# Ledger of designs, part 456: VHH binders against q9y6x5

Target 1, 379 residues: q9y6x5
Amino acid sequence: LPPKLLLVSFDGFRADYLKNYEFPHLQNFIKEGVLVEHVKNVFITKTFPNHYSIVTGLYEESHGIVANSMYDAVTKKHFSDSNDKDPFWWNEAVPIWVTNQLQENRSSAAAMWPGTDVPIHDTISSYFMNYNSSVSFEERLNNITMWLNNSNPPVTFATLYWEEPDASGHKYGPEDKENMSRVLKKIDDLIGDLVQRLKMLGLWENLNVIITSDHGMTQCSQDRLINLDSCIDHSYYTLIDLSPVAAILPKINRTEVYNKLKNCSPHMNVYLKEDIPNRFYYQHNDRIQPIILVADEGWTIVLNESSQKLGDHGYDNSLPSMHPFLAAHGPAFHKGYKHSTINIVDIYPMMCHILGLKPHPNNGTFGHTKCLLVDQWCI
Short names: E, the ipSAE of ESMFold2; O, the ipSAE of OpenDDE; V2, 0.75 times the mean of E and O plus 0.25 times the DockQ between their complexes.

## First folded at step 20 (VHH)

Design wl8 (framework vhh_5j56_2; at its last fold request DockQ between E and O 0.83; V2 from the best seeds 0.86)
Fold by OpenDDE, fold request of step 21:
Structure wl8 (fold): chain B 379 residues (1-379), chain A 127 residues (1-127)
Amino acid sequence: as target 1 above (379 residues)
Amino acid sequence: QVQLVESGGGLVQPGGSLRLSCVASGFTFSGSEFTAIGWFRQAPGKEREGLSDIYGSSESFTSYSDSVKGRFTISRDNAKNTVYLQMNSLKPEDTAVYYCAAGEYVRGSDHWQYDYWGQGTQVTVSS
């Protein structure tokens, strides 16, 4: 029988939460499997881009989901959380569930993972849930496990997505230990539910499970604000995305807009598109706007609107606060092995290997994950 | 249809207390982990200000703005589908129309958004 893989994401689960909070269920999961302590995600460190990088192995400039909010100047289309279902945005890459779905005697399933309710390259998972935040984890888990256990052709790849601890991270900030401890306990309990369900169904020993996240969370403050209105008139540009990486579409000469913004704050770097640092791999896509603003860690770019966010993400992907973790369990993985760091794009070739899929060209390095796998030699 | 109805506003002296109520209909706010009820206020000539919110299904989570922290307490009664705002140590600066709103967290939005609003209730703090 073909191998099976369940990919689970808890949005905004910062890697160091594992060190600062108690996770009895997750620790048991790790004890019986593997842990990557830090996963270096892609820039920008946002939900849609990083989730798509996990399943494509591509930098954002390559897979085309370059932000949670995008604008295409040619088609005049907009992308956002409320408008994410146009295949136009997703078709610059082929996610793993599509690759899997197109194989003989295989199907894919998805519960709320970004892009899974969209036909990409005219292919959609045989089983999927339309995104609805009101749907409980239990219902999502029930559907996924049902599909994994009772589908024809068999579901060999499935995704499961949950919005915490991201939602609460934004509300409280990651440094609110009192509230975040309660939030993270609930997450651990959900992991317990997941494991219990898999055991009850007899899937635990045969199913490969990856638990990961797309990004971390940094503490914000009302004392660390960058007000763009103090630097440039709103009539001179269109804001495509705001904080912590602002995407600026000039309405006047680009150089003039740049000059007005370049010294706006000592806690913000301003880049012309061609000057974006190479290490970000965030240049070669038309959906990246002519000017981007990158706030320093913990700083928030604002307009004259009030914000009560105490946590945010999207910052430099080299910052530890932006890094998630990866834990895995199943026949493909060692038991009791811990690894320090991988790149988030490395997950894709690993998953392809596990599933016996030929990977599309990608930016991941399979060698980075060999030590996690029982069938590979770790040197 | 979704409806929110505020009550409990009125005139109080500085240092006094009021308890506002927000009755929700057309949905169950405790039915989802990502549904929130929030209290807002708008004073004359000022922008609407978020004060407090409550969310969660089995377990509730609350938050407060700095302007009301320590003085206001948000709570809910799931059976009545009602959210309360206990306001203590009221100040003249608290004079405003108070609104309750219903919202949710959406993947990739990075913020809690409120889409449904009550009609508001007037709170006046004056000696």
Scores: ipSAE 0.932, ipTM 0.966, lowest interface PAE 0.4, mean pLDDT 96
Fold by ESMFold2, look of step 20:
Structure wl8 (fold): chain B 379 residues (1-379), chain A 127 residues (1-127)
Amino acid sequence: as target 1 above (379 residues)
Amino acid sequence: QVQLVESGGGLVQPGGSLRLSCVASGFTFSGSEFTAIGWFRQAPGKEREGLSDIYGSSESFTSYSDSVKGRFTISRDNAKNTVYLQMNSLKPEDTAVYYCAAGEYVRGSDHWQYDYWGQGTQVTVSS
């Protein structure tokens, strides 16, 4: 029986929500499996880059999805949340579902994980849903479980993506206990539905399930705005991405643009590309613009305007507020084990191990996740 | 064809109440977890201000700006495809054109974006 794996992401699920809110269903899932309390994600701490890092084991500079908004000066191509289907953007890496379904007698299925509706290296997930935020969690789950039970060759790797708690996190911020409690209770109910459905279909005992996320969420405020227009005129640059990591393409001399920005706010770091800190692993890709601006936690870069966001992410990946968690259950995993931290890029080699796949070159370290697995010597 | 039609505006004394309605047609707002209906207002010479919104499928999730929190209540009737804004304790500074708008959230957008707008209804609070 080939091992099977379902990878689930609840977007924007901050690690300490587990401590600060009640999750009876998720806690029961954890009790019967494993928990990694903090996952250190990749910079920038945005949705598309971190989801691709999970499935490639690569830093953003290496897999080429460096932000949710990108521009390529040579081809004049744009990438955005509404324009993400061109394989050009995704082809700098090979995600695990491609490797998986190219194995003998294996298929991959996907319910809206970023990239799974794109033919990456001319290979699209064997079964997939085109992205549509209007499709319910129930329908996504129904399609995934149907594919896991009814496909020839069998689906051995599946992904499932849900937009919460990110959507509500942006609207309320993580400190809004009243509203976030209701949001997170709904998510816990969805996790309960997931587990119950897998049990009802006879999948629960032999399917490995990872529940994780791409990033956390930080509280924002109208009192913490950085007005970019007060420092530099629009005519001097093209804005590729705004906040909290702005991507600046100079229209005039780069040093002149840098000098106008460098003292704009004490709550923002301004980097020439070559000066971006090495710990970010965010330099060696043409899609990273010549100047980036990195706001401090909880600060928002704006263009002479107010912000509707009360929560945001994308900040420095050393910040605990940016870190998600990882929980897992299934025959590959111990029961009742807690682990303090891993790097998000470590998930990829672990998944390759579980599935018996040869990983592509990557930045993850299998040894960081060995203690989660029953077939590994941990001591 | 998506349409939003506001009604219920008018003239009211300070401290009074009004109830605005927003009737949606061409779509069902409760059919997606990630579609929101929001209320906005714009006074002459001022920037448009977000006041409140409501989203969710079976369960409603609401938000309020600080300027109206505690005084305004958003609600909806899914059977009538209608969203309401109950405005109590009205003040002269609440005088504006009030708009309803439909917004959505998608993966990677990092914000709720309101793309469909009603024509507005005038609310005047005068002493």
Scores: ipSAE 0.820, ipTM 0.927, lowest interface PAE 0.7, mean pLDDT 94
ESMFold2 (binder alone), look of step 20: mean pLDDT 81; pTM 0.824
OpenDDE, look of step 20: ipSAE 0.906; ipTM 0.952
ESMFold2, fold request of step 21: ipSAE 0.796, 0.766, 0.779; ipTM 0.917, 0.909, 0.910
ESMFold2 (binder alone), fold request of step 21: mean pLDDT 81, 80, 79; pTM 0.822, 0.821, 0.817
OpenDDE, fold request of step 21: ipSAE 0.930, 0.929; ipTM 0.966, 0.966

Design zd1 (framework vhh_5j56_2; at its last look DockQ between E and O 0.66; V2 from the best seeds 0.00; counts 0 for: pae E 18.1 > 2)
Fold by ESMFold2, look of step 20:
Structure zd1 (fold): chain B 379 residues (1-379), chain A 128 residues (1-128)
Amino acid sequence: as target 1 above (379 residues)
Amino acid sequence: QVQLVESGGGLVQPGGSLRLSCVASGFTFSGLDYWAIGWFRQAPGKEREGLSSISGSSGGSTSYSDSVKGRFTISRDNAKNTVYLQMNSLKPEDTAVYYCAAGPLYGTDYFSQEYDYWGQGTQVTVSS
């Protein structure tokens, strides 16, 4: 009788949105379960890397999805939002849905979580949706609940991904209270629909549900631009990723490129790969380029002098604006418990514990999350 | 960029008092319930030692190591973005470089966790 777990991500849900906006449905979910007020995510604080860190328990350098845009010099392969299906990129780690469905009498299901439509280690989620942003939350939820309720072998691990509030956070910026209130109200209504659907299907009392996110969002401005073209000619490097962490592949001597960039802006740190701060855990993978540029919070690296972006993420993972939250409900979790902080990599060993899976080697610490769980002694 | 700057160190006689300050810039304590600010010290030839920490948006949670409990008091002024360490009944064994550090709070192990930001340090010397 293995327990069941549904992992839900609302992309770009900044932790302090819970304090600054009203979420009656999410607050009721929290009241009957647990809240982690802040989750320290991994650097860089981008969508693909952090979603893969949740499901592998690994830092980006260890799982190999180091950005939303990557280049491998040996194979000449490119990775992007539109070219993310080659298992080559994903095979440096084993995500939890692969481990889960290889167990006897278990299946995994997925509604759009990054990587779930890729055959990782020749294994694709037992039930999945090909990524398509036009598919409504309702349709994603209907498929997930159908699979949880009607599959043989039973679905014991399921994922559900939604693109908001990230998309609106980029468009309006997190400080636009009027527009973000409207967006976040719609998301709270979706959480209400999720809970109501689970109750109607008889799943609510026996399904463990985690609602979390990959990162937050910070305010950008036309007054906070770093014009890269003012500092260095395009002919000296290949640009793999731009903002707020630029990935620079030198075409000439690396030291010469570094010297042209190091004084480009006081609002940008320029790192040779070997000099990237150890606290980022962002050095030991060939997909990390020889030079990275890390903009200060709210600054945008551009090639021209204009940006239409009002919010962004990808910054230093110590920044509170980059941190999401985690809420959970179900038989594995306490009711009415609030916890201050975990690392995003801690979610993986916790999920493995709930599901009775042996975790692969990872960077998470089970002890950080044990106070959330009813079967653990919390000191 | 986040910076922590300590001040208030110096030479003091045994039994005396000092008040250290740690001013944060590029970072505010308000609205950040999950952060801790801690004081550490390192004497010549010894490992760095955790002394005290303060957390919560109002500074409502404090911790002290056994070596300083009852003699040192941590406090915080959110309006000045400053954390203080009041050091009383100083002993020659308190001679060290004192550092402040800041980062997310993980569980109850305030003094063995890795902190994201560190100050440059301020020398405290208690004459023997």
Scores: ipSAE 0.000, ipTM 0.213, lowest interface PAE 18.1, mean pLDDT 89
Fold by OpenDDE, look of step 20:
Structure zd1 (fold): chain B 379 residues (1-379), chain A 128 residues (1-128)
Amino acid sequence: as target 1 above (379 residues)
Amino acid sequence: QVQLVESGGGLVQPGGSLRLSCVASGFTFSGLDYWAIGWFRQAPGKEREGLSSISGSSGGSTSYSDSVKGRFTISRDNAKNTVYLQMNSLKPEDTAVYYCAAGPLYGTDYFSQEYDYWGQGTQVTVSS
C-alpha cells in the first residue's frame, strides 16, 4: 500500500506546554511514536507564513506568504485572513498537497489548513473544506478520516487544522494557568478523539500522523506598550502589519520615516529592508515592506486606537516562547524516541520522503529528521 | 537581547595553553536541553571552522573536530552562564579569531547546524 500521511496543526501550541501541563492522550501518542521537543519556526512567527513553510519547506521570503497581512505595491492588492483566496499570494511556491495530487493514483485532502481552499498553480485539493472557524473539530476530523478511508484515487496526504490553543492564548495569555489548563485539556481530548477515530477505522497502524503547530505564545501586558503615534505622525506611513512585527510603508521619504522610528523605543528594533538580519531569511521578497519594526518579547506595538491582547506571537523566531513542538506516529517513525530540535522547514523534505515524493527546491535539511525515521541511519 | 561575549584570547608560545570564556546573556543555560553552544575559529583567508560544541542537556554531550581533538576541551558552568574552551598544546596553525555561538541543537551533528547567536570573537595568536 502506498504510504499515507496526515498532518495536524493545533495553532499556537507552545512547546513548553508539554512540560507544564498534563496531556494523557498526546503523551500516549508520543510514547508510541516520536517527539521533537522544540521546532524552530520561521520569521515572522505568524500563522499563515509558518503553515505555508511547513508544507513548502521554504522561508517566508521564498514562498511569498510573509505575514498574515500583506500588501503588494505593484498590483495594489491586500492579503488578510478575510481576504486570502487570491492565488496571486500563494503561487510563489508549490505546497506538498499539490505535488502529491499531481502524482498517479494519488489525491490530497484538507480541513481548514491555510491555503488549501485556494487553487494554487491551477490545482486545488481533491477534497477540501472552505475555511470556516465555526466548523467543529469533530466535523473536520470526520471528513478527513472519511476521505482517507474511502477515496478513489486514494488520499495519501491530508491536512487538519484547529484554531486552539492560539485563540485562547491571545485572550488569556499563556501565563494564565487556570484558563490555559482548561483549554489545553480540551486539546488533549481532541487528540484522543483523533486517535480513537483512526483506530476504529483501522487506519492507526498504517497511517503516518504528524501533530505539530506553527508557533508558540508569549505573555503581553499593558505595561509593555510601544506607541508609534508618539514617534511619528500616522500620515507619514501606511501600516501593513502592526504587532509584534510592524510592516511600514512610507508615504514620505523612507529615510525620514526610518529616522523618526529608529529611536522610538529601546524595546523595538527598526530595520530598513536591506538591513534585516540575515538569520531571519526575511529580505528577498517584494512583499516585505521598506521598513519593519520588531518588538522585544512581550512588548506590543500599538496605535492610540489599538486593542490589547494578553498573549501574542510573531516575535523573533529564536525565542523559546515562539517555538512549537512536533509529534509523530506511524510505520515511518520510531517508537519512544525524543529529539531536541528541528527547523520547521525540515518537515517538508521529511514528508516528501515518507510519501515518496520528489521535493521541490526547499530550505529544509533532511538530515535533521533522519533519527525520527525507521528507514534512515541516525548517525 | 541575547548576547555572547568571548574573552581569554591573546598571544601565547607554541606548546602553551589558553582558556577562552563565552558569557551568555539574555538566556540561561539551565533548562535549555535543546540548545547547543559551539566554538568556531577563522584564520585570515580561511573559512570559518567548527571546533567544539556542547549540548544544553544535563549530561552535556560534547563534540570535537579532528583538528582539536585531544588538545581542546569544552565545558560549561551554568551558574555563571559561561562556556569555556580549554586549549592546550597550541600550535601556530591555531592562530585565528575564535567565536562562540549559541542556538538550537539539531540532531547529533553539532557542526551541520546553523547557530542563531554569535559573539564578536577573540584573537588567539600562537607564535614564538
Scores: ipSAE 0.031, ipTM 0.611, lowest interface PAE 3.7, mean pLDDT 93
ESMFold2 (binder alone), look of step 20: mean pLDDT 79; pTM 0.810

Design zd2 (framework vhh_5j56_2; at its last look DockQ between E and O 0.01; V2 from the best seeds 0.00; counts 0 for: pae E 17.7 > 2, unsure alone 64.9 < 65, placed apart)
Fold by OpenDDE, look of step 20:
Structure zd2 (fold): chain B 379 residues (1-379), chain A 128 residues (1-128)
Amino acid sequence: as target 1 above (379 residues)
Amino acid sequence: QVQLVESGGGLVQPGGSLRLSCVASGFTFSGSDYWAIGWFRQAPGKEREGLSSISGSSGGSTSYSDSVKGRFTISRDNAKNTVYLQMNSLKPEDTAVYYCAAGPLWGTDYFSQEYDYWGQGTQVTVSS
């Protein structure tokens, strides 16, 4: 039987949640599989960019989804969560579901994963759901498992996405133990549902399942605000993306805009595009704006409006609060093995290996995940 | 695809008996213990009602609604991948379309929302 893989993402699941809260179902999943405690995601640590990095193995500058909100100066196109359907934004890379589907006797399925309802390189998943946040996890799970079980050609790669605990993290803040405990319990229950469904259908023993996330969550406060209006008039620039990494498109001379912003706050670094630190791998794309503002952890960039978010993400990808986890189960994975850390781009070559796919050029390192796999030597 | 096919319905006199069958395809009873099959019915103008369920566990745990306890018996044949509902002492009020449903072994036995796959239904009419 051809290998099968289900990739599941719970948005905004911070890695240390596993240490601070109880997850009976997830822990059981881990016990029978593998855990990577920390996954270093890509900069910026936002939803669309990181999800696309998972399935392409590329840094944001390479796959072209550089933020949740983007602007292309040449075409004057805009990208946002409400306007993400133009293949123009996605076609700078080839996601794994496209690669998989182009193989003989294979098909791909997707439930709400970013980019899966868009024809990329003129290819869309054989089975997919149009993004709708109102659709329950159960319905998503039902569709995915049905497709995995009964499709012809068989679905050999599937994605499943859920918006929690990100939404709640934004609302309550990750340090709200009472509310987040409730939210995370629900997430664990959903994982239980997933496992039970797979067992019911007889898929559990043969299906490889990865449960991961795109980013963590940091605590924000009304006492930690950076007001740009105090530093520069709004008429001098266009804001493409705001917080915690603001993308600035100057309407006047770039140097003048930079000079007005560079000393705006001791809790914000201001970079010209060419001066963005190399470690971010966030420079070599035209969709990255001329000036980038990076707020310190827990600080929020605002205009005259106060932020209502008690948690946020998008900060420096070296911060532990931004890191998600990865757990996996299935015939490709060891049982009861824990690993400390990998890079999020490392997931792609691993998935390609599991599925027997030739990977496109990517930034991942297969060697980082070898110890997770039963068919590999771990030194 | 998981498919369920009901059979065995028909016209019967009050006090009579019928045996409904639900044949499942797309999954095998012996392949997993983590499934449940339930019987439901829907009369015209009424909501769907859960009647009985059976689990895939080795013990085959069963449940019954109050409305059918003592009259209906649910059973399974793993070799035939079939669940049965033996209906005895039928009443006119038992007239309905009867459905079998399959889902994972979790939650409650009688809520339709917990079941993922449904048969087409079979008509049962109890009339003199």
Scores: ipSAE 0.021, ipTM 0.310, lowest interface PAE 6.9, mean pLDDT 93
Fold by ESMFold2, look of step 20:
Structure zd2 (fold): chain B 379 residues (1-379), chain A 128 residues (1-128)
Amino acid sequence: as target 1 above (379 residues)
Amino acid sequence: QVQLVESGGGLVQPGGSLRLSCVASGFTFSGSDYWAIGWFRQAPGKEREGLSSISGSSGGSTSYSDSVKGRFTISRDNAKNTVYLQMNSLKPEDTAVYYCAAGPLWGTDYFSQEYDYWGQGTQVTVSS
């Protein structure tokens, strides 16, 4: 029987939600498997970059999805809802589902993981759903389990993506205990449904399941705004992305733009591309703009005096509020083991090991995850 | 300051049509490499759902969710700084409060939900 893996992401699931809210179903999943309490994600701590880092093992500068909003000066292309399916953006790396389905007698399936509806290197996931946020978790799960049970060649790698708790985290903020408790209870019920469905279909004992996320969420406030219009006129730059990491393409001399911005707020760091801290691994890609603005935790960059966001992410990846968790269960994993932290890029070589795939060159370290695995000597 | 005002909601029979308007002020939408406007809806007890978006760029790129593709059409009127949502073949499940939102073109991705500015909403009710 070839090994099988289901990779599940609940977008914006902050690691400390596990200790601050009730998750009976997720806690049972963890009790029977493994937990990594904090996953250090990649900078910028945004959805598209971090989901692609999970499946490529690469920093954003290396895989080319450097933000949720990007601009290419040569082709004049913009990456967004309107241009997210152009392979141009995705082709700087090879995601694990491509490598998997190119193996003899293997297929890959996807329920809305970023990039799985794109023909990357002329290869699209063998079975996939086009992205549509209105499709229920139940329908996504039904398709994934149908493909896991009924496909020839068999599906050995599958992904499942869900938009919560990210959407609610933006709307309410992570500190709204009443609303977030309701949201997180619904998510725990979905995890319960997932496990029950896998048991009912006879998949639970032989399927490896990873439940993780791309980033956390921090509390925002109307009292923590950085008004960019108070510092610089719109005519001096093209804005590629706004908050909490603004990407600035100067229309005039870049030193003049930098000088207008550097004193804009004590709660914002302004970097010339060459001065971006090395610990971000965020410099060596042409899609990274000449100037970036990095807001302090909980601060929002705005063009005027108001913002509707009560929670946000994208901040410095050293912040605990930006870190997701990872839980896993299945024949490859120990039972009842807890690990403090890994890097999000470490997930890729671990998944390749579980699936028996040769990993492409990547930034992950297999040794960081070997204590999670039953077939490895943990030191 | 940036403001968005929706109008054109109301009560309609199944199979009917409505045209929603989103009037933007405090910025120029047409010819902008920065701005996009999207339409969202939220029914009671449900999560907010992205429907359609249109960029301010000269190309005017549009997108649609599968739930409304072929029934809804987004458009813009450059002279009025206004974006429209033409809703045809309306169904009872389309009953919701409809919002327009504006933000950086790149922050209009349905994955991120990172629109910076929102209207107050307009009610659409499709009778059964």
Scores: ipSAE 0.000, ipTM 0.189, lowest interface PAE 17.7, mean pLDDT 88
ESMFold2 (binder alone), look of step 20: mean pLDDT 78; pTM 0.806

